# VH-VL binders against Large ribosomal subunit protein uL10m (mRpL10), part 149

Target 1, 224 residues: Large ribosomal subunit protein uL10m (mRpL10), of Drosophila melanogaster (Fruit fly) (q9vpl3)
Amino acid sequence: RGKINIQRPKAPHYERARVVAVTQPKYPELPKAKSCFKTRAERTQQQQENPYNEIIAREVRNWLDHSRLVAFFHLSSITADDIFRVRVQLHKQNLHLKSYGSKIIEQAVKNTRYEAIVPLFHSNHCIVFSPDPEKTAALLRIVRRVPQMVLLGGIVEETMLSRNQLVAYAQMPGLHAVQAQLVQTLSQAPGHLIQQLQAHQNSFVQVLDVHAKNQMNEETPKST
Key: E = the ipSAE of ESMFold2; O = the ipSAE of OpenDDE; V2 = 0.75 times the mean of E and O plus 0.25 times the DockQ between their complexes.

## First folded at step 17 (VH-VL; framework fv_anetumab)

Design la4 (from la1 with light chain G31K; at its last read DockQ between E and O 0.61; V2 from the best seeds 0.79)
Fold by ESMFold2, fold request of step 19:
Structure la4 (fold): chain C 224 residues (1-224), chain A 119 residues (1-119), chain B 111 residues (1-111)
Amino acid sequence: as target 1 above (224 residues)
Amino acid sequence: QVELVQSGAEVKKPGESLKISCKGSGYSFTDYWIGWVRQAPGKGLEWMGIIYPGDSDTRYSPSFQGQVTISADKSISTAYLQWSSLKASDTAMYYCARSFLYWGDFDYWGQGTLVTVSS
Amino acid sequence: DIALTQPASVSGSPGQSITISCTGTSSDIGKYNYVHWYQQHPGKAPKLMIYDVSNRPSGVSNRFSGSKSGNTASLTISGLQAEDEADYYCSSYASWSDPFVFGGGTKLTVL
């Protein structure tokens, strides 16, 4: 797993970081300090040109490179306290729960074999990383009792798996036996797997969004 | 088969120390929380605290914070509950129980340890 | 120090159905589906009967079922039998500080 310093308010605080802060700009949180007078297109372009986005994108790339298990989830409305308890439980199994903006994910995987995952991150999401693909069963056992996290699919040993394939992988014996069985059954093109992930994501998001979109579009919406 | 075996009944006087144990077997001890639940005579169940032996993450009910110590020795698959100075009001049945999740159910329980604190 | 409210006792005749209620708040039972039910015979440890509102663990009779509406969870025992006579406790997750909140217990008497 990669080491991350002070990227979130709940992250560990180092006294050394306190000393350095007066001489260097603070590591920026996910971009939310944009001017309200900018257009939507201008905001997305400005965010893509922010040099600190590459620092965050490198962290995503480090996680992808060092993780033999990556699982993608749709994340419905959840309090900070509730996501924290889930993160703590996952961490005990060497499972690392993260969330990044879609533009950061796009930047991280651009011109890589994983570029096709970008559409999964246009809605609210989270990602679980682990160096241990054997922990897939533990991940699913935890998450089945977290209704706010809906599995979309994942990557195991650099192979993209659909939701059903990842569930089947978790039920198989031993890493070596699973690897042999996986190469036999995963003859499908990567585009097929990504299409299934996108379809599942879109249908789930549409069910969740129908009420919220009507509220946002037809009343005095708050921009908080 | 999953089993939680607790230490035997204790008869103590106020002011004495006590450490009771809960030994887990038949499962991966470090992958489950072990909670301690108190039941005073004729009363209901009351959660005291919980430990994750895999990393020693320990949490206490606000009602018992500072009154007991929960610990575990993962090398022998055993969790402990201890008092530095017993009170007569500590007379109760004490259960250990395991939970996979911090927000989960106690799916297996020890047989209980009766602690009697009297003059 | 949140509490779940259960009736102190309930009774039924063999073969009938009974329901035990467990009432919390909008911050526990009303917010989450992490409500569990335990059966405790006199002198014995509790036994898990229902978890996550309505799920039966392996080995628990299908005569036991659970449900939830608003801030109230319910345990229903159909086809009541003498062996069902016991104390029943609900529990719920409420918060990081109070993850295992128990109800006061309900004594079920089979007449």
Scores: ipSAE 0.827, ipTM 0.922, lowest interface PAE 0.6, mean pLDDT 82
Fold by OpenDDE, last read:
Structure la4 (fold): chain C 224 residues (1-224), chain A 119 residues (1-119), chain B 111 residues (1-111)
Amino acid sequence: as target 1 above (224 residues)
Amino acid sequence: QVELVQSGAEVKKPGESLKISCKGSGYSFTDYWIGWVRQAPGKGLEWMGIIYPGDSDTRYSPSFQGQVTISADKSISTAYLQWSSLKASDTAMYYCARSFLYWGDFDYWGQGTLVTVSS
Amino acid sequence: DIALTQPASVSGSPGQSITISCTGTSSDIGKYNYVHWYQQHPGKAPKLMIYDVSNRPSGVSNRFSGSKSGNTASLTISGLQAEDEADYYCSSYASWSDPFVFGGGTKLTVL
C-alpha cells in the first residue's frame, strides 16, 4: 500500500477532482475592504425608526453637548482590532472614540446647532469626544500614527474647525482664552469651512467609488 | 528635557527580593507608557512588560508573567520592577523606556540597571 | 514565541551603504507598519533611530533610513562612519499580547 505522499498528493481521479472542485464552496474571498464597508452601509440602511435609534441619538446629543473637543474622522480599511487598539489608547487620554450610523447622526443633530456635520457622515466615519480641549494635541499625535484614520475636522469650544485649523489649534501654546480667540479669528465664514469639509469628504467618496468600480470590474467574469 | 533615571546597580543572592526604580522627568509621567526591557549579558533585548502610570494598566510578556511585578507611583513619577525571589538567570541589564503608544516606539530610555545574582 | 530574524553581523567600509534586514511574519511586520529600529553602543542604552518603518526622530542623522517589503523591514545606513559601529535591533508590534517583539540584533562592524 504505497505511502500516501502527503506532500504531493496524487491528483484525485478526474471525476472526484471535478466533484471536489464543484463542491468546494468557493467562498468568494470577499475583498476585506468590501466586507467592512458593506456591513456598515447595510447596518445604516436597516436602521428603521426603532426606539433603539432614538436612544442612541440621545446618546450622541449628550456627547456633543458635553464635549469641548469633537473630532471627525474618515475610516479607511480599518479592522476591528485596529479600532480597538486605537480606542484603548485614546481612552488613556480621556478621548472617547465612537462610531454611529449616518441615520442616527441625522436624527441626533436634527434641528440642533450641529446639523452642519451631517454631510460628513456619508461613509465610514468615527467621532472622538473629549471634555478637555487641551487634549487636541494628544489626539492628533495618536491619530497621526494611524493612517486608517483621516481627520476631516472638528469642533473646539463650540467652534467648527477645519482640519488645518484644528492642527493649528493644537500647536498653539497658551491659555484656553488665547486659543479660542485665535480660532475665532481664523474661523472664516461657517460656509467656507463647511465647503472645505465637504470637499474633503467628496474627494474620499470619489476615491472609494473608483475603488469600488475597479473591484466590480474585476469581478465581472470575462464572458467568454 | 525628557529623562529617565534608573536606580543603581544591584548585587543579590538567589532567593532574595529586589525592587528597582525608574524615575521620569521633563514630561507628563501619566501620559506615557513605561516599558521594561531585559538584556542578558551578550544577548539581545527582551520586552518584559509595560505600565501606564495614569491608571496603572499593566501588561506582561508571557515569558515574564508571574515572574516579576511592574508598578508605578505617579506622585513621584517613578516606575518599578520587582522580584519576589531572584534567580541566577535574572542576571542582566534592565532598561526602562518611554512610549507614547501601546504599539509605538520607545523614544527615551533609562541608563539601565545592572542586576547581578550570584551565590 | 514570535521572533524577528536579523543577521548576526554586517560589515562595511567607511563611506559605503549597508542594509540590515529584519524578517517577521504576515502577522507582525507583514500586517502592521509599526516597525522600529534601535542603535546600541557597547555599555549604553538603546537609542531610537527609526519608528513606524521609515520615520526618523529629531536628532537622528539623515544617513539612517527605513523601509519595508512584505514581511521584511530594512534599515539602511548610507555614508557609513566609524561611529555607526554598534548593535542594531528591530522591533515590531505583533498583537495586543505582544506589542513589542524584538529581533535578535545585528552587530555592525565598520572596517
Scores: ipSAE 0.877, ipTM 0.953, lowest interface PAE 0.5, mean pLDDT 87
ESMFold2, look of step 17: ipSAE 0.790; ipTM 0.906
ESMFold2 (binder alone), look of step 17: mean pLDDT 93; pTM 0.950
OpenDDE, look of step 17: ipSAE 0.854; ipTM 0.942
ESMFold2, look of step 18: ipSAE 0.798; ipTM 0.907
ESMFold2 (binder alone), look of step 18: mean pLDDT 92; pTM 0.941
OpenDDE, look of step 18: ipSAE 0.850; ipTM 0.935
ESMFold2, fold request of step 19: ipSAE 0.804, 0.805; ipTM 0.910, 0.915
ESMFold2 (binder alone), fold request of step 19: mean pLDDT 93, 93, 93; pTM 0.951, 0.952, 0.948
OpenDDE, fold request of step 19: ipSAE 0.876, 0.871, 0.871; ipTM 0.954, 0.951, 0.952
ESMFold2, last read: ipSAE 0.823, 0.819, 0.812; ipTM 0.923, 0.919, 0.912
ESMFold2 (binder alone), last read: mean pLDDT 93, 93, 93; pTM 0.952, 0.950, 0.952
OpenDDE, last read: ipSAE 0.877, 0.871; ipTM 0.954, 0.952

Design lb12 (from hd4 with light chain S95Y; at its last fold request DockQ between E and O 0.57; V2 from the best seeds 0.78)
Fold by ESMFold2, fold request of step 19:
Structure lb12 (fold): chain C 224 residues (1-224), chain A 119 residues (1-119), chain B 111 residues (1-111)
Amino acid sequence: as target 1 above (224 residues)
Amino acid sequence: QVELVQSGAEVKKPGESLKISCKGSGYSFTEYWIGWVRQAPGKGLEWMGIIDPSDSYTRYSPSFQGQVTISADKSISTAYLQWSSLKASDTAMYYCARQWDYSFPLDYWGQGTLVTVSS
Amino acid sequence: DIALTQPASVSGSPGQSITISCTGTSSDVGSHNYVSWYQQHPGKAPKLMIYDNSNRPSGVSNRFSGSKSGNTASLTISGLQAEDEADYYCSSYNYGSHWVVFGGGTKLTVL
């Protein structure tokens, strides 16, 4: 309880600080390279943990790192046949249904921006991962027919979304569709200008001259 | 400006059939589901079931499974609640309401259709 | 059973705060459940007041708030006004039975 852990919550850390204070100072350990290797603290924690749990936690981290869409569900009792059918439907859409213990999730997201998701895993759950955030609508269409799976929320493009925000995201047009619509609008503007010039043959030079003057700001000379 | 408009009040005799309607407007009708809720006179609310109007997928509460039929015609943005043989105990106010799915709230409600069944 | 338990009635004076409870099980008012609250004036359709335990729809006064603790959801109305007199229902999707359940309703009387 707190009296056991109050004085020395992390004994090695406390002992190192006290040794420096009461004896000759020692150089503290520094991580050599955090980008490519675990810190000493992370390795010590791994050594004390079940190695199988760390391998699975690394799998979860890999899914999180490679997935632009992550969705969290409450999972109630479901037959093996039903969950298999759901997994197959999702897999056809590059959506990957997984379930992990809460302790493994805690290990996977510890000291990351995603620590807030841990409470979602204290009860029956499953997770869907995908590299394709545009598959959010397909995900929701499939799982809406699964009474045993209840949407709790998700992560899209590294942003945590409530279930209502995830639904709203799925209702938006795809990024490519929005970009294509914008390109079509801009492409039509030059075509209309050309047709206008062809229709006003006698004033063609005058129209170009007015347009050129509007683009040229003769009132703002350059410094050189 | 989501709106659900229901058909008018009905007075029927036991054994007659009935089909009441709920027309949705101001939103993409097939993107949301329609739930049906019963309220007996002076009583509380009871969820009856729900339909996805895009393909007519339905789910019913056990109390209403086999007792009513929920259907939809997406071409006219309309959902229906239907009885093949009314009973006096079917006398109630019936509401349609919009839900994303069965686990989401009933965010917009129709005005209700009073059904009275008596000899 | 599946039904959610609400008090039959509650009353308060203008300006006071009142709380309406909604008690269920771990399958309908549990840690992952989403509870909604509906207000119904006499002769009118219900109106969504609170969704997902504590969220207010657009146009709902901030005098209405929702919370959930253990297997009990609560609707709190602060600054009670005469127009708050209505029936109030809680609702959730039951994760065991897989359909929507309502509470029995609570008649709020403004004294």
Scores: ipSAE 0.819, ipTM 0.922, lowest interface PAE 0.9, mean pLDDT 80
Fold by OpenDDE, fold request of step 19:
Structure lb12 (fold): chain C 224 residues (1-224), chain A 119 residues (1-119), chain B 111 residues (1-111)
Amino acid sequence: as target 1 above (224 residues)
Amino acid sequence: QVELVQSGAEVKKPGESLKISCKGSGYSFTEYWIGWVRQAPGKGLEWMGIIDPSDSYTRYSPSFQGQVTISADKSISTAYLQWSSLKASDTAMYYCARQWDYSFPLDYWGQGTLVTVSS
Amino acid sequence: DIALTQPASVSGSPGQSITISCTGTSSDVGSHNYVSWYQQHPGKAPKLMIYDNSNRPSGVSNRFSGSKSGNTASLTISGLQAEDEADYYCSSYNYGSHWVVFGGGTKLTVL
């Protein structure tokens, strides 16, 4: 019995070949797996029509409207554990770390006073919200230790601040301290003014006295 | 006025240890970080690392990790850069600079410390 | 080594305007990154000239201006003066590596 050449099997008899050809299950061409990589454009279009995005956008707006402190950060690649740690630290200070897509942010702030923040959201970002602007220093203290978070700017008391201005704000004494200092300064102002006025008067009198003395000395004839 | 004053020039031999200093004044020393920058002769600037003097939190550039130690004494508003064993390749100008965090500029610089390592 | 790319040298005549470029990647000079520029005279410490892409510290001449587009930052010096002859370095925080990077430096010669 001749060695079945497994490498080049003889073509089946014509009739068998026909039957095999007809009985071969026509498997529907698996839809070419549309590359799961929807183009950025397709993803953007799909996000616009999703009712879920509207809900999230409303949430973002609510956060913005009820927060007296908002800080914007670029967020680079960070582990889930690291971000969780940061979130916990912030939460202890009543600071709320949130992350939203750029499109959601755009939708949320469209036609609002916050529209100016849109340019800050071109990449991965996170936002920290707080009802207390006095927590700015605490916020910055925490996030400075997170290399993956880069401060971009913020909103304090409905005023947009640059990153530098936000740092400066955090370095300012509290409102009460400033008020106290102001009161103290104002209370001292009249005394200083009086002193300055008196000093000028005294100086003027001295100059006049010197002048008078000099005139008297010139009028005294050198008695030879 | 914000000032950073560094220790004087050092001439050392290979294998010797060295610690140079950077003293800050004119600002709250613990509110800002101190970065260190190396400049080899005729070469560009290289960021070495940074320290938060408030708690001595430190981070190094990979090129300098394990090669140097950055420390600070907040009580005297001074940051330090130290080597356990100097190499000839450590010959360079070393600058300290004030930096609020990683992403902020080096806004005030020390005058630099020249370290020469020669046999 | 991750470094920003600068021209090795630039030259100009007094009164002219010159531009020094600093090219990085999306991780350093990208859209949300902050670029700083430093001036260094021979034998002197670097001085901050521009921060956050286009801001001037107090005491820096208005002849110095910074801009950024895409992955390229630019330092422009208008009304070039002899005193502007120095090395210029750009710097940025790299978001990928999480450390500060410098450009290779540009030697500016005033002819």
Scores: ipSAE 0.879, ipTM 0.950, lowest interface PAE 0.5, mean pLDDT 88
ESMFold2, look of step 17: ipSAE 0.767; ipTM 0.901
ESMFold2 (binder alone), look of step 17: mean pLDDT 90; pTM 0.931
OpenDDE, look of step 17: ipSAE 0.857; ipTM 0.932
ESMFold2, look of step 18: ipSAE 0.803; ipTM 0.916
ESMFold2 (binder alone), look of step 18: mean pLDDT 92; pTM 0.942
OpenDDE, look of step 18: ipSAE 0.856; ipTM 0.932
ESMFold2, fold request of step 19: ipSAE 0.032, 0.808; ipTM 0.538, 0.915
ESMFold2 (binder alone), fold request of step 19: mean pLDDT 92, 92, 92; pTM 0.945, 0.940, 0.943
OpenDDE, fold request of step 19: ipSAE 0.875, 0.876; ipTM 0.948, 0.949

Design lb13 (from lb12 with light chain S91Q; at its last fold request DockQ between E and O 0.29; V2 from the best seeds 0.71)
Fold by ESMFold2, fold request of step 19:
Structure lb13 (fold): chain C 224 residues (1-224), chain A 119 residues (1-119), chain B 111 residues (1-111)
Amino acid sequence: as target 1 above (224 residues)
Amino acid sequence: QVELVQSGAEVKKPGESLKISCKGSGYSFTEYWIGWVRQAPGKGLEWMGIIDPSDSYTRYSPSFQGQVTISADKSISTAYLQWSSLKASDTAMYYCARQWDYSFPLDYWGQGTLVTVSS
Amino acid sequence: DIALTQPASVSGSPGQSITISCTGTSSDVGSHNYVSWYQQHPGKAPKLMIYDNSNRPSGVSNRFSGSKSGNTASLTISGLQAEDEADYYCQSYNYGSHWVVFGGGTKLTVL
């Protein structure tokens, strides 16, 4: 009885409590999750239940299969309100901000051409998916205003691009303008093709590969 | 070819205002940011902040917040750095440079504008 | 007030290889950070020599190379020449503070 009451500390007086709180050493904050888009329950469930990794990996695979634009970002500490505002801005442009664990990404891309992306996810990250590769410029303009998001690279029309190549892609004309520009370049002497590649830097070859893949994709239209 | 051309050297007294300019050419001016970099005599480089000329979005380094104003007029492809009241400690070389975003390099630089503030 | 750490000076003889270090934290010179290097001759504007840790812009000699390991970036100049005498700055973006940061600069002297 008195034993229990003796062990409990008395509440500090208001003035002493305020002084104690101000003068206490500042302890390091616990690491906050850089990928705050999943609920707490979803994160715990993923860690506790190995069978659900296959289900989530299928979700990632589905996004990759149906997205002509994928961009990878390093994500530093950001408030839930700020990342929500970014997600809303992106969603208005048909750009979908997601985050997944590195083990899930590894499962999703195993035995695919995209296995090389796995090291990007060993640190804090987020991914943006879109069916609309023409939205690359809009994506980059929105995200470069977000100090916490840093572009690492991307996938456009199933071709992996470095961050510099992705920026170069965003600065090129639209799909039909790129196609017309390419046809004109190829009809010129071989030296003119080299001049076009120099003007659009090393990334132009990757854009040509994306264009050729688009021609194949147009012959086999995707069903909903 | 990408070029950034800055206004000429300035000699001012403390308390005076000043606006220096940086004109870009050879690229789409609104596609890239313009960053400002300070170099005090015999000292290193300091990033002051950026402007996105497309809509005049600005962001300042903490050391320069409230000390200078960065602005742009995209119709003439020109960015500006402005002081309302110069201090002797503002004596430095000021560079403008082109940057895609915070993590990208400053790939093209203006020739610099020397600002001298003395009584 | 926080800058990346560089040696104040380095020196070398013509034909030698030299390395300039740039040390920071995991937030500015870590595995996913991008480091740039600039050369500045006296009275001139800085010139970009290396970007994204190891890439050379067109027109920059292949004698200049960049690397990064741990929290240290390195600029290596092989086959040192008299015109390499200049100040060299590293630059990054700190993912914790969200500010662009420069190193303090390194004066390279060619003996």
Scores: ipSAE 0.825, ipTM 0.928, lowest interface PAE 0.8, mean pLDDT 80
Fold by OpenDDE, fold request of step 19:
Structure lb13 (fold): chain C 224 residues (1-224), chain A 119 residues (1-119), chain B 111 residues (1-111)
Amino acid sequence: as target 1 above (224 residues)
Amino acid sequence: QVELVQSGAEVKKPGESLKISCKGSGYSFTEYWIGWVRQAPGKGLEWMGIIDPSDSYTRYSPSFQGQVTISADKSISTAYLQWSSLKASDTAMYYCARQWDYSFPLDYWGQGTLVTVSS
Amino acid sequence: DIALTQPASVSGSPGQSITISCTGTSSDVGSHNYVSWYQQHPGKAPKLMIYDNSNRPSGVSNRFSGSKSGNTASLTISGLQAEDEADYYCQSYNYGSHWVVFGGGTKLTVL
C-alpha cells in the first residue's frame, strides 16, 4: 500500500475534482478593507450630518452661553491620568474642562457671536468653562503647570480676550477692589485739585508781591 | 520698572561648585516664572530650564537635567542657578529671564553672568 | 535635537527691507505655535522684539514686524538702519517635547 504522500496529494479524479469545484462554497469576496487611511479630506467630506454631532454642538453652545469665563487651550499629547488630574483640580474650583472636535466647535458656533474662535481650533484643543469670571486667576494658576496645555485665549463677560489680555485680566484686582480704589481716588481728587490750584495761586501772588516790591524800590529816589 | 539683576562674572576651576543669582524687581516676583538661558561663546541661545518661585516648581531641558540645579527664594525675589561640579564646557554666558509660562516669551532679561571655567 | 531653523546670516543695505525666517521642525503642523523674536547686540542681553508671532512690545520700533505662515515664522525689518545690525533669535514652545526652543540665530549685517 503506497505511502500516501500527504505533502503532495495526487490530484483527485476528474469527476471528483468537478464535484469539489462546484461544491466549494463561494465566499463573497470580503469587501476589500478600504484602507483605514481615508485621507483627512475624505474623512472631512463624509461628515454625514450625524445627529449625534448636532447634540454635541448644542451642548457646546449651551456651555458657551452660560459661561462667563471660557478659556481655550491647545492640548498636546497627554496621558489619561494626567488629564484626569487636571480635570479634578479644575473641578474643585468649579472649572469645567471639556474637549470637543474642531468640526463640532465649528458647527456649534456657526452664525453666532462666537464664530471668531474657530481659528483657535485647528489642532487638538480643550476648553475650560466657568460661570464665575473671578476664577480666571485660579484657572491660570492650575493650567500653567500643565506643560501639555497652552493658553490660546478666552472669553470673559462676553468679550474675547487674547492670551495676554486674559493674563492681564487675571492680574487685575477684583471688581469690588477696583471700585473701592476708584471711590478712594475720586474722593481724593477734589482735595488734590484744590491744593494744586491753591499752590498755583499762592505762587502767583508771591510773584506779584515780589514784582510790586521791586517796583516800589525802583521808585524810591536815591536821595543823593 | 521690571528689572532682573544677575550676580557678577565668575572665574572657576573644573570641579568647583558655583551658584549664581538673579534678583527680580519692579513686579510681583511670584506671579512670573524665571527661565535660565545659556549662551556659549560665539554660540546661540539655549534654554536650560524654568522655575516658579511661588513654590519652586522646576522643569529642566533634557540637556541640562541633572547638570544644574535651579532654585528660588521668593522672600528676596531671587532665583539661582547652581553647579555642584563645574566643567570646562560650562564656560558660557548665563541669562535669567522673566517668563509667565512655558509658552510665553522671555520678556525681560538679566544682564547675564559670565562663567569661565579654566584649569 | 528639536530646533528651529534660521538662516545663518542675512544682509541688507540701509533703507531696505529684510526678512529673517524661522522654520519649525515640529510634527504638529497647524498647531498654534507662538513665536517670539529677540535681538541681541554684541556683548548685550537679548531683547524681546516680537511676541506671539506679530505683537510688538512697548518701545520696539514699528520697523520690526512678525508674521507666521504654516511652520515658518518671519521677522521683517523695514527701513534697515545701522543699529539693526545684530543677532536675531526666534523662540517657540515645542508641543511635542514640552520645552522652550530657540532658533540657531541669524546674523544681520547692514552693508
Scores: ipSAE 0.879, ipTM 0.949, lowest interface PAE 0.5, mean pLDDT 88
ESMFold2, look of step 17: ipSAE 0.778; ipTM 0.907
ESMFold2 (binder alone), look of step 17: mean pLDDT 91; pTM 0.938
OpenDDE, look of step 17: ipSAE 0.857; ipTM 0.933
ESMFold2, look of step 18: ipSAE 0.793; ipTM 0.910
ESMFold2 (binder alone), look of step 18: mean pLDDT 92; pTM 0.942
OpenDDE, look of step 18: ipSAE 0.854; ipTM 0.931
ESMFold2, fold request of step 19: ipSAE 0.791, 0.819; ipTM 0.908, 0.927
ESMFold2 (binder alone), fold request of step 19: mean pLDDT 91, 92, 92; pTM 0.937, 0.941, 0.940
OpenDDE, fold request of step 19: ipSAE 0.874, 0.876; ipTM 0.947, 0.948

